# VHH binders against Peroxidase 8 (PER8), part 13

Target 1, 290 residues: Peroxidase 8 (PER8), of Arabidopsis thaliana (Mouse-ear cress) (q9lnl0)
Amino acid sequence: QLRHGFYEGTCPPAESIVGRVVFNHWDRNRTVTAALLRMQFHDCVVKGCDASLLIDPTTERPSEKSVGRNAGVRGFEIIDEAKKELELVCPKTVSCADIVTIATRDSIALAGGPKFKVRTGRRDGLRSNPSDVKLLGPTVSVATSIKAFKSIGFNVSTMVALIGGGHTVGVAHCSLFQDRIKDPKMDSKLRAKLKKSCRGPNDPSVFMDQNTPFRVDNEIYRQMIQQRAILRIDDNLIRDGSTRSIVSDFAYNNKLFKESFAEAMQKMGEIGVLTGDSGEIRTNCRAFNN

## First folded at step 18 (VHH)

Design v4 (from u2 with T104E)
Fold by ESMFold2, look of step 19:
Structure v4 (fold): chain B 290 residues (1-290), chain A 118 residues (1-118)
Amino acid sequence: as target 1 above (290 residues)
Amino acid sequence: QVQLVETGGGLVQPGGSLRLSCAASGFTFTRYDMGWARQVPGKGLEWVSYITSGGDTEYQDSVKGRFTISRDNAKSTVYLQMNSLKPEDTAVYYCARYSDSVWERDYWGQGTQVTVSS
């Protein structure tokens, strides 16, 4: 039931409203793209792209936000602002799940990434349980990652596009890459820099893409080849025989990467979606309708 | 409560320099990435520079090579050294603390006016 232009009849300005809100946030805060990429990924791989991640816990009911792997997700205020505007123009029409999808696509383009169409028509989920959150950590093997991505319908090339493409922007905290700092095969200049950065208190952060941290481009794959990947999972992609050639292909062909990333994002945005009469259209993205 | 107070703005001729300071209080400074944005007359806020809590920096293209962001953890202060100023740099400059968690939002300071004119 997903289709391009789902809202053309019921809320013609839907995509332009989301785009304007995203642009305003992105223009003043270039970390928006990283925030929305992570938000969509964490939403979609946990029981589908149904905006279950957006639900705030209450004193009586925890939510997906209550678990540690989601503690660093940001950008919910962007979705709230878009929803507020959309409810004024088209009450009870545009789902929060579609807002996340459209917002993420628009933020990618703003950061210099591919421009691509997304299908819309998602409805919002009716549950957000901490026990549903099963996200892979930054040190899992390539084999474990391949199995996890295959279970949601993705081949190895799509996996490499999503893992690396999701890390071409954004930061990582020192607690997530201590094993990299200890790895003598890591680029020695970067390793020394990271040792100094990580001596600071309170789990300091560094850019995951040390060269173009605010652009969605293939530079992360070039960093992997140069042994400059911050996270173990990214370094594993260049070291493992099942993914090495794909990393090289993306590193040496930015157009190929951008096309592959666009396709991967389109597919990810359609995992387990609710359509038709399933789910709801939330009026407040942080809470189920009463 | 989170407070960000910018100082160091003023009137300067083209080609001149200014150093902005952002005094931070009400939170654990070393935990957060920080930055600067500016509101150019007739426009919205636009990002200028970013510094991670680990010390990595990045700049918008129009200020690269002219502006330098730094932080002093002992003083809980972020700086923006602005050299080779142009009339186009005229703006109110705001310090930013970026969200680090699902429970937080970005915070912006009060702003300081920078005017570059003859």
Scores: ipSAE 0.848, ipTM 0.931, lowest interface PAE 0.6, mean pLDDT 93
Fold by ESMFold2, look of step 18:
Structure v4 (fold): chain B 290 residues (1-290), chain A 118 residues (1-118)
Amino acid sequence: as target 1 above (290 residues)
Amino acid sequence: QVQLVETGGGLVQPGGSLRLSCAASGFTFTRYDMGWARQVPGKGLEWVSYITSGGDTEYQDSVKGRFTISRDNAKSTVYLQMNSLKPEDTAVYYCARYSDSVWERDYWGQGTQVTVSS
């Protein structure tokens, strides 16, 4: 039973507190948007948007954080800081799942992306099992990706908005795109640059959007058209007949992209949510309540 | 322990130049993206520039074209070349190591004062 303004009566400052915490982190570290986008996606597609990703492992109990696909997720301290302030003002009221949702929405706007409303009222999950983590890698086919997104209720247009929109900011490590460096169809200047970048030790990183790496905009789709996508999955979107017209539409119409991305993010934030009496309101986002 | 030590700050006239250095220790330098932020008196910490471990760079708009970030992986050092300095650039400049994994957080250095004054 998600609704807009869920906390207006029970915690009036909830969204403004989250917004201020996110802004303070973003102002000093512009990678916050990429971090929160990845956090929300990895949380939502693994058994729903219930903040299960936030649970720390213990000596005896691994968690979703223990899985290699989640090794690059960051920004948990931002969620913790917002939760700490909210617990002082409105004890046991604002869920960690809602904090992640609001924080991600606000970070997108800060990076020049769309401003959009999110519904709230999520409750926090009661499990975080490594075995539940089933995340697609960067080399899957478009057909495999379409099937996976369809299984959670998303059409092809939503998928293209989320994949490209999720990669318009952030970095990729060289180990994730070795196949691109070997691809003679890749833009030759960028390919040569990446070969140099990837000679360094310890799995170096590069921007996924080579032109506007800290802005949420349609530039990633323009990069795809120019054969400059860093990841295989992104390059596949312009090559596959089922997705290439959508990529083109976004590349040539930033307003269309931003509207589509906002809608896609709203839908993603509502996957498998717990509401009403389901789940809990954690007091510490890193641990289940007693 | 992660340590970031900034040097090279000082007093300079408008139009002048400074080169800041950030000596990093206690971690595998080549694994991490690095950057600079600054704190103008009375304000919070604002981002200035970013360099990936693969060498990609980006800058805030107000310094683009005037500042250049670089890294020397052999010396575990990040640099900020600051040219055409303006009074508005007066701040404490901090070196940053950005989080790369689920187990980490951002780390900041001690800061070095840059003052641009006639």
Scores: ipSAE 0.853, ipTM 0.933, lowest interface PAE 0.6, mean pLDDT 93
Fold by OpenDDE, look of step 19:
Structure v4 (fold): chain B 290 residues (1-290), chain A 118 residues (1-118)
Amino acid sequence: as target 1 above (290 residues)
Amino acid sequence: QVQLVETGGGLVQPGGSLRLSCAASGFTFTRYDMGWARQVPGKGLEWVSYITSGGDTEYQDSVKGRFTISRDNAKSTVYLQMNSLKPEDTAVYYCARYSDSVWERDYWGQGTQVTVSS
């Protein structure tokens, strides 16, 4: 079972070690928050938070990393470093799944987001299959998104918190929002800017949050209201009657957003977790023990 | 192989200016976000500025309004214009190429020393 302070008796320094590693990486690279958020999301929504995303593919056995939607996920070196240190002081004790969860939490706080506790005691999965990967694209409708999130136990408010909160940091490549650049309803100045940015070769990237791209705050929702959303899904959230009021509430109440986002992150981190004797504790997060 | 070479560091008085350059090679420059970090002796490496491949920029609060990051894609070079320098800006400055995929890592240059002193 998951519980607060799961490692107090087996590995007291577990969370502090992860926190220190995350801080060091975040301090020199502020995109770490976006990276870890994406990593946790891409792991948890695919058959639960079991660190299946971390498994490297082999010639004989493909993994979730083999899927195109996961090609841009980053932060694996952070998890590896934390795991390496943990294995030195507490061998075969702290799961990769818990490391991802703790790391993501800590990176959110460093970026000015809410501080929240997480229950630990996760174990690592024994399956990583590309066929399991079903992720929504950036042009998905709100109705489709709601249906997908409900299938994993999320309500509309939680969905809006996770989608917007996840997009208030990080970058998007031009290929993901070509439909927005062509949208006459988009802010004209931003549209012009993006057209210029996207003229270059090799699919340039821009900040999704044009004002505070490294801070976890409610700015992305204000941008939505201002017709300055980069991704179509974000624009759809403010336009759709089922989500408009939620977006508005978050946009004008950062405290509410932070509280909602914290709850959403805690809930997400507990999707389909393995506990007790299920799964394993990996010694290498990139590979099954056997 | 990936290579980042910083130049432009030196000694300057408070209130002075320096312009750092980072010459990049060994990879498709236009594909990657770039940036600068700095390290004071006895402290960890801290982020200073970030520029996306599309040209969006961000700065650490302590340097906002004083530093400007830019890039020249034709020359595969990133710049950091540092104005109104302060003693607390004294550090080794490192150029960074940020990873863009599951199979890549961040790369850093050898660094260039910046000293602000009366």
Scores: ipSAE 0.946, ipTM 0.972, lowest interface PAE 0.4, mean pLDDT 96
Fold by ESMFold2, fold request of step 20:
Structure v4 (fold): chain B 290 residues (1-290), chain A 118 residues (1-118)
Amino acid sequence: as target 1 above (290 residues)
Amino acid sequence: QVQLVETGGGLVQPGGSLRLSCAASGFTFTRYDMGWARQVPGKGLEWVSYITSGGDTEYQDSVKGRFTISRDNAKSTVYLQMNSLKPEDTAVYYCARYSDSVWERDYWGQGTQVTVSS
């Protein structure tokens, strides 16, 4: 069963060790928050928060990492470093799934986002199949997105908090927003800048939040209102009647956004978790035990 | 193999300027976001500046307005123009190539010393 402070008796320094590892990576590389947000989301929405995403493929068996939608996920070395240190002080105690959860929570706070508690006690999954990966692309309709989020227990407000909160930091490659560059309703100065940025070879990247790309804050919603969202799904949130008022509420109330995002992240981190004697505690996050 | 070689460091008086260069080789330069971090002796690395492969830039608050990152894709080189230097800017400055995929890690150069002293 998930509870606050699950490791207080079995590995008292568990959360502080993860926090220090995350801070060291974040201090030198501010993209860590974007990396961990994406990692947790891609893990949790694919058969639950069981660290199945972390499994490396072998010559005999592909894994979730083999799927194109996961090709841009990064930050696994941060989880490995935390796990390595935890295995030295508390062997076979702290799950990789809990490390991902704690690391993401801490990285959000470092980037100026909300501070929130997470429950722990997750165990690691025993399967990682490419066929389980069903992730939406950036051009899906709001209606399709609402159905997908509802299927994992999230209402529309939670969805808007997660989509914008997940895109207030990080980059997007030009191949993901060509339709935005062609949209005459996009802010004309930004559109012209993006056309120039995207002429370069090898699928160049730009910040998804053009104003505060390394801060977890409500600025992405302000960008949406100003017709400056990079991704189609983000622009759709301000255009669609089912989400428009929520975007406005977050754009004009940063505290409301941060509280909503914290609650949404807490809920996401508990999707389909394994507890008790289910699953395992991996000694190497990249491989099943045995 | 990935190589990042920083040059342009040195000793400068407060208020002075320096231009750092980072020559990159062993990878497709235009595919990657690049940046700078610095290490004060006895402390960890702290981020200084970031430039996406599409040319977007961002800076640590303490250097914003004083430092400018740029890249020359034809020469596979990243630059850091450092103006209005302060003693607090004294550090070893490292060039970085940031991971963009499941299979990669961040790479750091060998560093160049910048000393800002009267």
Scores: ipSAE 0.865, ipTM 0.937, lowest interface PAE 0.6, mean pLDDT 93

Design v4 (from u2 with T104E)
Fold by OpenDDE, look of step 18:
Structure v4 (fold): chain B 290 residues (1-290), chain A 118 residues (1-118)
Amino acid sequence: as target 1 above (290 residues)
Amino acid sequence: QVQLVETGGGLVQPGGSLRLSCAASGFTFTRYDMGWARQVPGKGLEWVSYITSGGDTEYQDSVKGRFTISRDNAKSTVYLQMNSLKPEDTAVYYCARYSDSVWERDYWGQGTQVTVSS
């Protein structure tokens, strides 16, 4: 079972090592927070938090990385570096799934987000199948999103916390919000800016949070209220009657957002986890032990 | 192969200005976000500025209002205009290409020395 301090008896430096590695990467690249958030989400919502996303595809065996929706996921080198160091001091002890969880937590805190504890004791999965990848697109309706999150045991508030919190850092490519730059309800100044940004070739990227793109805060919800949401799903959250009040609460209460986001992240990190004798402890996060 | 070549560093007095350039080659420049980091001897690499491929910018708090990042896509070059330089800005400055996919890693240039001293 998952527990706080799982490694206190087997690998006491486990979380410190991960934290140090994450800090070093974050210090030179502030997009690490967005990368790890996306990584954990894309891993956890697909058949659980079992690090299946980390498996490299081969010519003989495709993996979840082979799916287009995962093509932009980053941060694998961070996990690899942490794993390498851990294997030197605690061989075959700390799972890749736990490394992802700890790393994401720490990166959130570094970006000014809430500090929260995570239970550890996850094991790595033995399956990484592209057909398992069922991810929502950026234009999805709130109703569809609610249904999807409920299917994995999450309520509407948790959903809003995860979606907005995940978008308050990071970038979006122009191809993801073409519907928004054509929306007359979008802030006219922002719309004009985005049109200019998106004129360039090779699908340019912009910050989803136009004000604090490297900070985990409630600014994305304020932007929603201001009709400055980049992605359609974010705009839908403020427009839909089932989520409007939640968005408003987060927008005007950063403390509430941080608390809710911390809780949501803890819940997300525990979706469908393998424990005990299930799965394995990978020695290389990119490959099964076989 | 990916190459990032920084130029424009040098010695300048406090309050002075420098303009760093990073010439990029070996990849589709317009596809990638770019940035700058700096390293003081004995310390880790520290992020300074970020520019998306779409032109959005962000800065470390210590350089806000003084530094300006920009890019020229036609020349595959990213710039860092540094004004009102302080001794604390003394470091080796590195240009960065940030990864865009699961198959790529971040790349860094060889760096250019910036020294601010009276």
Scores: ipSAE 0.945, ipTM 0.972, lowest interface PAE 0.4, mean pLDDT 96
Fold by OpenDDE, fold request of step 20:
Structure v4 (fold): chain B 290 residues (1-290), chain A 118 residues (1-118)
Amino acid sequence: as target 1 above (290 residues)
Amino acid sequence: QVQLVETGGGLVQPGGSLRLSCAASGFTFTRYDMGWARQVPGKGLEWVSYITSGGDTEYQDSVKGRFTISRDNAKSTVYLQMNSLKPEDTAVYYCARYSDSVWERDYWGQGTQVTVSS
């Protein structure tokens, strides 16, 4: 089972190695936090946190990476580098799933987010199937989102923390919020700006959090209240009666948000994990051992 | 073959200005977010500024209000206007192309030396 300090007896430098690798990447690219958050989310909500997302597709066997919703996921080189270093020091010891979890945690802290501990001892899955990928789109209703999150054991507050927290960093491509650009309720200045940004070719990207796009903070919720949410789901969170108060609380209490987000991340990272003799420890995160 | 070529570096006195340019080729420029990083001798590469393909910008705190990043999509070029330069800004400055998908990686140019000294 998962425990704090899982590697203290088998690979004492495990977390420090991952942390160092993450820092180096973050230091030269602040979008690493958003990348790893998305990576962990896209992995964990699809049949558990088993690093199935990391498997490369082959001509014979497609993988979760083959799905369009995962096409924009980044950070794989970070995981690869960490894995490479770990395999030199502690061969076949640290799972890719744990690397993702530790890396994501550390990247959040680097971005000014909450510091929190994670239990480790995850193992890597033996399945990566595109048909398993059922990710929500950016225009989904709050009711649909609540249902989806409940199905994996998350309450409404946790949902709001994960959705907003995940969107307080990173970028969104114009194709994801065309409905918002046409929404008269959106802040008129922002709407105009986005229209201009989206005139360019090749589906331009913009910051979802227009004020602190590289910081993990409660700013996205403040912007929701200000009618400056870019994605429809974020706007829906402030408009829907079941989530409005939660959004408001987070918007005006960054401490509360950080605490809630930390808890949510810890919980998310433990969805459907493999432990003990289940799954495997991959030597290459992009491929099954066999 | 992704190529990023930085120009515009040089020696300048404190309080002076420089404008760096990065000529990009070998990829669809408008698809990618771009940026600048810098490296001081003996230290790691440090992010300085970011510009999305849609034109949103962000800066490291140490350069906010002094540096301005911009891009010209028609010329496939990203710029860094550096004003009010300080000795601590002395570094090799690298242009960056940031990955957009699972199949891409970040790229940096060869760098251009910026020296701020009296």
Scores: ipSAE 0.947, ipTM 0.973, lowest interface PAE 0.4, mean pLDDT 96
Fold by ESMFold2, fold request of step 20:
Order: sequence, then C-alpha cells, then structure tokens
Structure v4 (fold): chain B 290 residues (1-290), chain A 118 residues (1-118)
Amino acid sequence: as target 1 above (290 residues)
Amino acid sequence: QVQLVETGGGLVQPGGSLRLSCAASGFTFTRYDMGWARQVPGKGLEWVSYITSGGDTEYQDSVKGRFTISRDNAKSTVYLQMNSLKPEDTAVYYCARYSDSVWERDYWGQGTQVTVSS
C-alpha cells in the first residue's frame, strides 16, 4: 500500500537522488516542470499511475507513445537518469511510477509552486496499449471535461485546478488555438501578437501563460479573466457558469490555488496505482522486464 | 546531425556589451524553441534565456533587462545581446535546442567563453 516514506528502509536516498537529478535538469532547462506535469497527467489518466506511458514501442508492439495526443510528451531522459542512479544504489527497488511522481512534485516546487508530500509504493504496469489512450483535446466543452474528470474520481474544483494548473507553464502550438485567434472576445493586443507569431512555418509555439510562463502560480487564472487564455479549453473555464467562480477564486487567491493544486496533484498521483505484489519494478523504465 | 555553434564570446570590461551568435544546422530550425544557458566557474549549467519558435521570450531574473534573446529564422541563428555586463556573468555560454516530442532530446552547443573583468 502507498505510504509516506515507503523507501526509508529499503532505499533511504531515493527521494534525494530523484530531487538532485530533477534539479540539475531544471536548472539548465526550465521547461522541465511543464514536461513532467504533462508526463504524469498522461500516465495517470490512462489506466492509472503505472508508468505505462514510459514504454517505448518496438517494431512488433506499439505503445502509448505511438498515439498523437502523446507526441508532445517529453522528459523521459530525466526519469531514465534517476532510474539509472537508483538501480546502482538500490537495485530493483524504486519503481518508475514512483520516480515520475516524485520528480513531478519536485519540479513543481522548483518552479515556485507548492511544496507537498507524496505517498510512495507504486509498482510499474505490465501493458501499454495505444487503444487505452483517451485524452481530451484543447477545444472540448466544460460539460465534456466535467464528465471525463468525474469518471476518474475528480470533482469540478479539482478539474479546474488541474486544467489551469497544468497550463500555468508550457507552450502551445499555433494549430491548437486557431479558433482563439478568430475570437473577437480575445484580448485584442494578444490576438494581434498571436497572428504574427503564427505566420511562421512549422506550427510555431507560444507560452500558454503569457505573463509567468516558467512559474507555477495562479497567473493563468488571471489571464483567463483578462480574456488572454491561449487554449479554448482554458478560456471555456471563465465563460462557463459551472466553473467561472472557481476560476475567480483561484485568480484572486494564489495561496488557495497552490493548496488546491497540491491536493489535486496528490489525488491524481494515486489514480489506479499498483501496489504490493501487483505489477513489477522495471529495471529499465522504457521496457517491460524480461 | 544536429549542430549548434556559438560565437561572439570574449573579454570585456564591466559595463560592456557582447553579442553571442548560435548558428544552427541539421534540423528544421523554425520548428524548435531555442535558448541559452551558462556555466559559471565552479558551478553547474544554469538557464539564461528562452525563445519559443513563435517568438515569445523569457529570462532568468539576474539577466532580465540586460540581456535580449532573438532569432533569425531565415539564417537559422539565435542571438544573445548582453548589455551592462558584470563579473558575475563570466561563464561559458551554451546555445540550446529544446525537445519538442517524445522522440527527441535537448541539444547543447560546444559553448563560447565570456569573461568580464577589469
């Protein structure tokens, strides 16, 4: 079962090793937080937090990485580096699923987000099927989002914390927000800027949080209120009556947002986990054990 | 093969300026976010600046207002204009190409030395 400090007896340096690896990557590349947030979310909402997303496809076997919604997920080398070090000091002990969980928690704190504890003891899954991937696109309605999040155990407040909190850092490519550029309600200065940014070839990118793109904070909700959200899914949160008061609460209370986001991340990290004798402890996060 | 070649480093006095250039080849330049990081003597590699392929920029706090990142897509080149240089800016400066997909990794150039001293 999951508990705080699961590795205290079996691999005392486990969390510190992951933390150091994450810090080294983050210090030189501040996009690490966005990468790990997306990695954990895409792993956890697809049949649980079992690191199934990390499995590389082979010529005979596709994996979740083969699906288009996962094409933009990055940061697997950070997990690999942490796993490599952990295997040297504690062979076959720390799961890849726990590494993703700890790494994401630490990257959030590095980016100015909340510091929070996570329980550990996850084991790694034994399947990674493209057909299991069912992820929401950037234009879905709030009603569709609520149903999807409810189906994995999340209420509306948790959903708003995860959608906005997951977009307070990171980039979006122009193909994902063409409808926003055409929207006369969008902030006119930003709309003009985006038109220029998107003239370039090869689907250019922009920051999803136009003000604090490398900080995990409530600024994305303030951007939503100002009609400056980049993605339709984010703009929908301020427009829809079922979510707009939550957006306002987070926009005007950064502490409330950070606490809510920490709780939401803790809950997400425990979806459908394998524990005890279930699953395995992979020695290579990219492949099932032999 | 991805190549990033930094030039423009050198010795300058405090308060001076330098312009670093990063010539990129071996990939579709306009598809990628780019940036700069530096290694101060005795320390690890730290991020300096970021530019998205769409032109959005961000900087670490210690250089904000003094450094400007830009890109010229026609020349596949990233620039770092460094003004009001301080001794603390002494470092090897590396150009970066950031990963955009599950199949890629970050790439770093070979670096160019910037020395700020009287």
Scores: ipSAE 0.849, ipTM 0.932, lowest interface PAE 0.6, mean pLDDT 93
Fold by OpenDDE, fold request of step 20:
Structure v4 (fold): chain B 290 residues (1-290), chain A 118 residues (1-118)
Amino acid sequence: as target 1 above (290 residues)
Amino acid sequence: QVQLVETGGGLVQPGGSLRLSCAASGFTFTRYDMGWARQVPGKGLEWVSYITSGGDTEYQDSVKGRFTISRDNAKSTVYLQMNSLKPEDTAVYYCARYSDSVWERDYWGQGTQVTVSS
């Protein structure tokens, strides 16, 4: 029941409002793209794209935000601002799930990534449970990753697009790649640099993509080939025979990557969505209506 | 409370240089990525430079090769060395602390005026 232009008859300015809000935030902070990508991923791969990640925990009821793996997710203020504006012009019309989807799309384009359309008509979920959160860590094997992605209907190529695409922007904290710093196969100069960076207190962060950390492009795959992947999973993608050729193709063909990434993002954004009379339209993205 | 205090702004001729400083307090400085943004009257706040807590840096294309961001963790201070200044660099420059978690938000200082004019 998702469709292009879902809000044309009910809230014509819906996507433009979200786009404007996203632009304003992105313009002053280029890490917004990475934030929204992570937000959408962490929402969608956990029981579907239903904005369950946005629910604040209460003393009586924990939420997906209570899980440590979600502690670093950002961008909630962007969603809140968009929702606030939308509720003024189109009350109880645009779901938080659609806001996340549109916002993420627009942020990708702003960062030089592919422009793609998204179908809308998502509704918000009625469940947010920490026990549902089963996210893969940065040191996971390719085989384990493939299995996980297949369980939600994604093939190997889509997986490579999403993993690399998600890592071509943003930062990683040192605690996530200590195994790489100890890897003699890692580029020696980069390894030395990272050792220095990670010597500091409070778990310092570095760019995952050392060359174009604010651009959605194929640079992360080139870095993989050059033994400059920071996260273990990224290094595993170039080393594993089942993904090596895909990494290579993306590394040498940015157009191909962008096309593949766009398709992957469209597909991801439609995982387990609620439509029609399912779920609800929240008036506050951080809370259920009841 | 979080405080960011910018200094070093002023009036310079084209081709001149300025060095901005941002004194941070009220939070664990080494935990956060920092940066600079600028705003021209009537326009929105735009990102200029970024520095991770680990020391990685990035710049807006318009200032690459001319501006250099750095940080002194011992002094809880971020710097922006601005060389080869152009009239189009005229703006109020704001120091930024970027959020790192679900419960954090971005913060900006009060800003310092930079005017490049002949």
Scores: ipSAE 0.947, ipTM 0.973, lowest interface PAE 0.4, mean pLDDT 96

